# VHH binders against o26223: the designs that were tried, part 13

Target 1, 191 residues: o26223
Amino acid sequence: MKLLWTSQHIKVTVHIDGKVSKMDVLEAIKTRRSIRKYQDREVPEELIDKILDAAMCGPSAVDERPWHFIVVRNREMLEKIPEVHPYGAMVKDAPVAIIVCCDSSLEKIPGFWVQDCSIASQNILLAAHSLGLGAVWTGVYPLEDRVEGIRRLFSIPEHVIPFSVIPLGYPAENPGTRDLFDPDRIHLEKW

## First folded at step 15 (VHH)

Design U7
Fold by OpenDDE, last read:
Structure U7 (fold): chain B 191 residues (1-191), chain A 122 residues (1-122)
Amino acid sequence: as target 1 above (191 residues)
Amino acid sequence: EVQLVESGGGVVQPGGSLRLSCAASGFTFSEYQLYWYRQAAGIERELIATITTGDSTWYVDSVKGRFTISRDNSENTMYLQMNSLRAEDTGLYYCAAEYSETFYGSPQFDYWGQGTLVTVSS
C-alpha cells in the first residue's frame, strides 16, 4: 500500500492493484473542495460508475428519484458547454462532465425535485473526492439562460430540466482545506 | 478591507490596444474566480471574460480572439489585454471576484471594482 499526497494535501491510499481506496465519509465532507483544474488524464469508467451509483443513493421526496444523468466525454460537447454556460469555463478543460437532470414526469411532490437533484449533485462531489478526483458543481437551474442553453445543446426534452453541470477530473489545483465551524450558528433548545 | 481597483482605461482609436488591470486586496485572491464585465451607455452590464482558479477562461463572442484575460496570483492582479478595439467596446469595465466554493457562478454578491472607462473613438 502506497500513501500519496494529492495536490490538495489530502492523504490518499492507493492499493497495490492500482485501485484508489475511498476515504471515510467525514474526511470526504471536511476536505472536499471545488476543483476547477484537472490533469490531462482520463477518468476511468469504473470511477464514473461508482460516482453515479453514489448519486442515486441519496434520499428524495417520497422516493420519487426524478434524476437523470448525462455523462459527457466528447471533447466537442465539453467545449460547447461554456458557450451556453459562461460560468462553467472549466468544463471545456475537464475530461468528463456529468449533467444532472430532473424528469418532471417522475415528480410526485411539486418543488421537491430541487432538493432531490441537489442531494444527487452533492453526492457526486463527495464520491468524486473520495475517489481522488476533483469536481465542481456549476449551477444551471434555476437560471433560464443556462437551463435553455444546456437543453438545446443536449437535445433535452421539455419535460426534463437540466439542474447542474459537474466537470470531473484528477485534480491539478490545490485550494487547501476550510475550517468554517461557527459555534454562533448553533442554538440549544431555542433560538 | 476588501478592494478591487481597475486601471488602464483610456481613450484609444479603433484598432488600438489597451491593457486593463484589476488589483485586489483584503482577500485570498487565488481562491476566487475572476470576471471582467463592461457596461456601455444605456446598455445592461455584460459579462465579457472569466478566468477560474484553475486558469480556465471564457469570452463573450464579441471579444473572442481580441481580448485575453489572465491572472497573477503572486501579485493579486487580474489583467485584460484588449486588442483590435472597436467603437462598440466603449464602456465602463468592471472587475469582479467570486469565492471558489460556490455552485452559483456569479459574482453579484461578492466583490466588485468601481470600474475603469474605455473609450474607443476616431
Scores: ipSAE 0.817, ipTM 0.909, lowest interface PAE 0.6, mean pLDDT 91
Fold by ESMFold2, fold request of step 23:
Structure U7 (fold): chain B 191 residues (1-191), chain A 122 residues (1-122)
Amino acid sequence: as target 1 above (191 residues)
Amino acid sequence: EVQLVESGGGVVQPGGSLRLSCAASGFTFSEYQLYWYRQAAGIERELIATITTGDSTWYVDSVKGRFTISRDNSENTMYLQMNSLRAEDTGLYYCAAEYSETFYGSPQFDYWGQGTLVTVSS
């Protein structure tokens, strides 16, 4: 079963030959991988809306919600991102990218916006995965050359900080899962 | 035990061609972004080409159209085909690898080779 939506369209339809299923949250967390190869296939606006809704569901310091998102579908702009972010070469091959930004004028308590935008970025990755898409977080902040390059390319004002660029699309690779659990990292009661 | 070893450097005339190889042992290239850097005398290392786990490529403008990065994951080897070489391409060429599950996007703290020398002179 191909995952296109979080739920079956029930109002006007009856149960058909198969079942619509949703990915369990622990399964999504354990199986999400960084995907850098995409099908030549558009991502519907409705899926982007769901992903951004999920991005905004994260907690933030004192509910400040400092995040803004730039949705990039324009081919010429996607192809220019690697010119200012050479380690993001896969962005030019993605049908869409989301730039996660902090508007520092929305900060209510200084110094937590990085955590806020990290939560939003990870939620984007998990939501994309649960919808049958692949994504990868390419870091921008705190690398000054990347911050300035992305800011210039997208006309981002000085008080807004580009944090991450997340290309996404229907995956054209499956790198498999990993077992990274390490009980030596767990400390009971004390270090 | 992890190693990257560059080979294929040498002396070549302007306009000539050279093919560099980067062989890995102790890890699997298919899980890594791969890079070529070069270092000319008196200059910091310069990123010149990248290839992602998804085979997307990027080239710095000074080599675009002349250099081609590629990989063969079954041989754990990456290549740099260098054509139309110029005197300014002279330098020490390094390969580097960065693990795929990263958002940092630079091999600064990952694996590097020792380099292979390319000299373009007449």
Scores: ipSAE 0.663, ipTM 0.852, lowest interface PAE 1.5, mean pLDDT 88
Fold by ESMFold2, look of step 15:
Structure U7 (fold): chain B 191 residues (1-191), chain A 122 residues (1-122)
Amino acid sequence: as target 1 above (191 residues)
Amino acid sequence: EVQLVESGGGVVQPGGSLRLSCAASGFTFSEYQLYWYRQAAGIERELIATITTGDSTWYVDSVKGRFTISRDNSENTMYLQMNSLRAEDTGLYYCAAEYSETFYGSPQFDYWGQGTLVTVSS
């Protein structure tokens, strides 16, 4: 629908958007894919802020919110991540990465910080997808060589545990949609 | 039936070249991270090269500049071009694949080939 505006003394305002487009949350969950190829295009700080805001909206055990985030844009640092995380080769090709960490001094109930940081990590993936970005969760914890490598590289103190490294950018690949629903995994009333 | 088959191994002199191939059947290669590992006698398998679904590559320091990993998704085949071979490159070379929707990042529980033997000797 096109509208014609006039410069006369009478202004005409009409609702020109007979269609509203936004990504439904179920669509986002079902269509999110791990993206490991990125366009040579910067990701604006505003989008990173929105993604991190979403990451912090997740529930946590007794509201402990143990997460911290390191935003990495420095090219030399991104290029070093594969040296300590060989399975994260795509990080060197990403415009930005987010490292999700647990500050163990914030843990209120022992043993739930892994769930807390997993929630934050998945929220990052979904928020990035909803903003037209692609991302992938590259695992760090509980693999000790990766944990120590990332901790050393980013000067992360001993009480802070790097959990995941999430490179992201505008996607340059499309792996397609999957149909993974399996009704045999659903048990009514009991196992 | 899922299968990975390595080929192209053999006996070569130091300084020589070999091209290894890894052919896949029973799955779509483009949806997988791909890896080359090698194993010298009595030693654990060593990761030597990776290529992601996005064609990002990584090499262990001992092979950088000498080995090149690549893939041809239309042929379901991955390659390792090995140049300037040394005696310490002798071993059994395995290809491996890991599905793209993973945060683990190692093919420990996915697909492995049976290996192809590379012997570098004069």
Scores: ipSAE 0.669, ipTM 0.853, lowest interface PAE 1.5, mean pLDDT 88
Fold by OpenDDE, fold request of step 16:
Structure U7 (fold): chain B 191 residues (1-191), chain A 122 residues (1-122)
Amino acid sequence: as target 1 above (191 residues)
Amino acid sequence: EVQLVESGGGVVQPGGSLRLSCAASGFTFSEYQLYWYRQAAGIERELIATITTGDSTWYVDSVKGRFTISRDNSENTMYLQMNSLRAEDTGLYYCAAEYSETFYGSPQFDYWGQGTLVTVSS
């Protein structure tokens, strides 16, 4: 059976109407893109709550769930983030950002917190996309200048490690979809 | 082949202006974050300006209010308008591009130009 991969151009019809269309999980994964341009529109708290709920649904090492989230809506703070994170220039133009952090005191298995926070961060991106928002993961950890910059800016305790900054908003760009499937990266039974 | 080519450098007097251009080819320009770096003699290369795919901009403090980064996706070209030039702005200016689908945030391993020399001297 030759699996004819018909490249169906999934036209993501962004229904502008307030109905949160339920996006299929595979569709969400495949169509998600980093969004760095946002509409001049506030993100409802309800959507942030849903996103954060999703962020906390991922697995973690021995269920340590070390993640914390700082929700930033203050314009002054959003504008200051690029000062310590130059590659997060879009944050100042976003209506909201989520900072994903690790509480090291909750870590049970050393080093796995990076995976935990990565899963949380990715779930934020997917959830945002499924809700009709755009987001981008701007890496903080393990870059010391970014880590310390964000730490100082938000008065984050020493035992808490900022991991990522994720600006969110209604998208004002459409980068399109990608087809990055690479069969050469798939090995059967052995390398 | 991917190429970034800087132009517009030259010798100017203090207080003068230059406009740098970076012409890109060989990749989907609109899907890249763009950067200007500069390197003065004996000094480490520094990031001076960025522009995202969404046209958000960032500047290092020393160039704020004097330099303006912009992009024209239709022409695959990035610009740096430099006004009120100072002696300390002297250096080799590099264009860089980073693919947008990243969380790293650095063009270190992506595309770079060869640079254009800016000399500010009386």
Scores: ipSAE 0.815, ipTM 0.909, lowest interface PAE 0.6, mean pLDDT 92
Fold by ESMFold2, last read:
Formats: structure tokens, sequence, C-alpha cells
Structure U7 (fold): chain B 191 residues (1-191), chain A 122 residues (1-122)
């Protein structure tokens, strides 16, 4: 059943169609890959805003929403990240990175902030992909040397915990999709 | 079977050059982050160079400008070109690989070679 809206007299019409905004959510989940090669092209602020809006839409333990985000575009700062995170070499080649942090003063239930920030981090990856960008989650927490290095580099206070660094940009590689479905991982009614 | 094999080590005089190779069998390098580590006697193994699937590279300060990491995915081989060698470069050199779809960022449980010995002396 298809319904149309008019502005003058407001007739209620319900229209069922299969179109989603830019990319179906199942398509985004299935096709997202870790991207470590980026075009020499700036990412508009509007896209970063959309990505961070999506990051904040995730559930959190008792709705604590402990996440904070540092958006890094400064070339000098991006080039310094691999100095404290050697396994994040691609960050220096990205036009922008997002650092996902936990503000422990917002934590209401101890020990769930890792799940909260993981949800935000994955939402960043999916939103970036749906907008035509490529990204990769480079782990910081719980590796103490990485946590300390990132905290020092960005002047992050002691009560705030850097969780992940996510470089992103327009992709310059396409690793393709994978078929990872494994029915042996599915248990009906019990293990 | 799945293996990483380093080669190209040997004895060289200070100021000399060596090229190390790391050959893979049983898997495809193009989906892997690649690393060189070295271990001097009595010292913990240290990361000295990285190359990502996107060919971004990183080097520890002690080797910057002297060592170059590279990869040839069609040959499943990674290289470390070592120039201007010094006595402190003496040690056992390991290659390692980590699958690209990870956020851990270190090859803790993926593939490691057995090492190739580099001795810089006299």
Amino acid sequence: as target 1 above (191 residues)
Amino acid sequence: EVQLVESGGGVVQPGGSLRLSCAASGFTFSEYQLYWYRQAAGIERELIATITTGDSTWYVDSVKGRFTISRDNSENTMYLQMNSLRAEDTGLYYCAAEYSETFYGSPQFDYWGQGTLVTVSS
C-alpha cells in the first residue's frame, strides 16, 4: 500500500518502497573492509559530522554514553601518531583520524565502557563506509604503551581513556568482500 | 603447509649492506600486514620496520634512513634492505605477518619465521 503526502490539506498516504538512503545497512555490514590506503583528498566536515552523529546513536550500558571523540586533521599530529603507535603507520597517510575516548566520569556501571566505546567505534566504520569512505580501527586500549602514548600526544587527561584511533579517507584500495558465514557457529535452543 | 622463511643473513663488515628476504608459502601476502623484528643477544625482540597492506611504512629510529622494507605480493616475498650496517645491528632477524582484518595491530598469534642471523663485525 502506497500513500502520498501533500502540503496543502495533508492527505495521509503510506508508501512502501525498498529504497534506503545511500546504502542498505546489511550491504554496509557485509562489504565494509579495513582500508589502509587513501586518496590525497580532504574529507568534508559535513561527512565527519554525519559519522560522529552515527557513532553516538549506539546503545550504552544504562545509557551512560561515556564516549568522546577527537578529530585530527593537523598533518603534524597525524604524522606523530605512528611514533607512539608503530602498528598504525597508515595514520600518517590519512587526511583525518578520529580518536574514540572514554570519559570515566560519565561511567555509571563499572567495566562496561569498553563495550560502549566498541559500539561507537564500529558505528564510525560503518557510517564511513556508507558515505563512500574507507577506515580502519587501530587498537589502543588495553595496550598500556599505546594508551600512554596517545594520551601524551593529545594532552588527554587522566580520567579520559583513549580507546581507538580510526584513520579514514576516500579509499585508494579495494580488498573486496569476504564470505564468512559459518553455520557451525549457530546453535538452536542450546549450545 | 603455512611457513615464513627468512634468508640473506650473514657476516658483514661495518658500513656494508645486506638484503634479507622473507618468503611465504601456504597463504597470500596481499592480505597481511608485514613486519621485521630483530633480537640482539640478551635483549628482548624489537620491532624495527612495518609495511601495511596499503604500503605505508614505519621504521624504528635506530634504522631510519639505513633500512628499507618492501614487499612483492606476486612472489609472496618481503625484503629488508640494510645499508650502512653497524655493530649494534648484529642479531637474529625475524619476519612476521598479521591478517589485515584486525584491530589488534601486532602479530601475536599469526605467522613468524625462525629468524636469520646478521653479524656485523671487524
Scores: ipSAE 0.670, ipTM 0.850, lowest interface PAE 1.5, mean pLDDT 88
Fold by OpenDDE, last read:
Structure U7 (fold): chain B 191 residues (1-191), chain A 122 residues (1-122)
Amino acid sequence: as target 1 above (191 residues)
Amino acid sequence: EVQLVESGGGVVQPGGSLRLSCAASGFTFSEYQLYWYRQAAGIERELIATITTGDSTWYVDSVKGRFTISRDNSENTMYLQMNSLRAEDTGLYYCAAEYSETFYGSPQFDYWGQGTLVTVSS
C-alpha cells in the first residue's frame, strides 16, 4: 500500500483574528517551521503559560523533570543575547524568549537530561506553532562559549546548565512546509 | 551543484570602502542564514557578520558601525558594505550559508565560498 502522501498544501491560514486556531498534533508537527521574523506585537502571558505547560508535559528519564525555564521579555536582555550567541541574531527582534535549562541536582540518570530538555524544547516549538506563534530553537548546549555566555548574562548558577534559547513571536515570515518522509529510512523487523 | 562565489575584494587605502558580493546557486537561498567570515594571516577564521532569513543582523564589535551585511533573495546574492577600512581588516573574506531548519547555528557543515582577498594598505 503506497501511502500516497498527497502533499496537501495545508494552507495554515493563520487567522490573524485573535482566535487561536487549534490544530491537531499531527498538523502541528507537519507544518511547523523555524521562524526568525516576528511582528511588532506582544505575546500574551496566557500563551506563554500554555507553552510552558506543554513544555513540562513530556517524558523524562525516570520522571526526573530536570528542566527550568527563564522567560525573557526585557528588551535590553533580549538585545544582549546575540552578543554571547551570534547565531541567535533574531532574538533581539523577538518580543519574548524562553531559555530552557537543566538543574543538574535533579538529574537521576547521568546524561539523559539532554533528552529531557530536548523534549521540552520541541514541545515549546510545537505548542507555539499550534497557538499561531513562530519560534526557533537556537542551540546552546553543548557549545561551551554559548553555555558560559548565557550563564553569565543571566547569572545562572553553576549546577544549572542552559540548554536552548527559543525566541517566540507572531510570525512575520512563511517559509512553507517540508516533505521529508523517506521510506529508505524505514526497516521492517531487521536492518 | 551548490556554489557560493565571493567577489569585490582588492587593495584599498585606509579609510577607503569596498563592497563584497556573494553569489549563490544550487540551493533555495531564501531559506538560509548567511554569514561573512574573515581570516587574517596567522589568525584563526573569525565570524564578522550574519543575516538571518528574517533579516536580523549581527556584527562582531570590531566592524560595528563600519560594515553592513545585506541580502537580495531575488538575486540570490549577499553583500558586505565595508566603510572606513583599517589595516586590521586585511584578510580573506568567506561567504557561508546554513539551512534554516537547524538548531546548531553554524555553517561548519553547510556551504562555503572560496573567499575574496581584501588588503588595506597605505
Scores: ipSAE 0.803, ipTM 0.904, lowest interface PAE 0.6, mean pLDDT 91

Design U7
Fold by ESMFold2, last read:
Structure U7 (fold): chain B 191 residues (1-191), chain A 122 residues (1-122)
Amino acid sequence: as target 1 above (191 residues)
Amino acid sequence: EVQLVESGGGVVQPGGSLRLSCAASGFTFSEYQLYWYRQAAGIERELIATITTGDSTWYVDSVKGRFTISRDNSENTMYLQMNSLRAEDTGLYYCAAEYSETFYGSPQFDYWGQGTLVTVSS
């Protein structure tokens, strides 16, 4: 990216020659864990951009792409999220959180937006992990008290549905890898 | 096999203090979100405090500044320090644990304790 200067506003592009994750995709999927403890360290905007790019690469029902993302860095706002989402206490300790939303006006086929936003949410987790960050998906939809609370806090309009809140940061914990493969879940040819 | 056991309940005067303990057996506490709930007579259980795997805490407004949740993963034990107790704190106190790889939260926890009774009365 090259610096471009204009008189009305500055559009800055940054040349990225730095370090990015070289993690194999299967390794990323198998080693990603929910991280709820973060270093006191800011997450660069560049990494958030990469994560949101990855979020938007997911497929969606009939290519409806109903997702919107709110990036929250404001300390006071992060501290208020647990007031309406008590199981999300770690959000107040994160340097940044991403709220995944569905804009129902973009729905082309009813009822698939949950799958669409789930794909975006999981892509955020995997992309964060591949970039050396830790994240956790804290559920909002379909719990109405959480949906209303988050909508109120962030002035989200009624036709937009907050789906998940994903705090992230450089990890300060390492919960380790799990072996969850279960052959009994695999059915060949028929149920 | 897998069990949570609360202890430390009892009778205490208003303004007094109690420390509740929740000991786990049969699983590794460090991979679990931990919770205290209470239930007063005739009403639904209320979530009063949480502590995450990363030690982030949350408290319901009615106990903020008076109660402190903590954990000791090496002893598989969680605590609730209860100070400045009031009559409305009387109830049965439950601990609960929920596995860390969840996005749900709420009443379908992996494990619940049996409860320990706290009575605040003159």
Scores: ipSAE 0.670, ipTM 0.853, lowest interface PAE 1.6, mean pLDDT 88

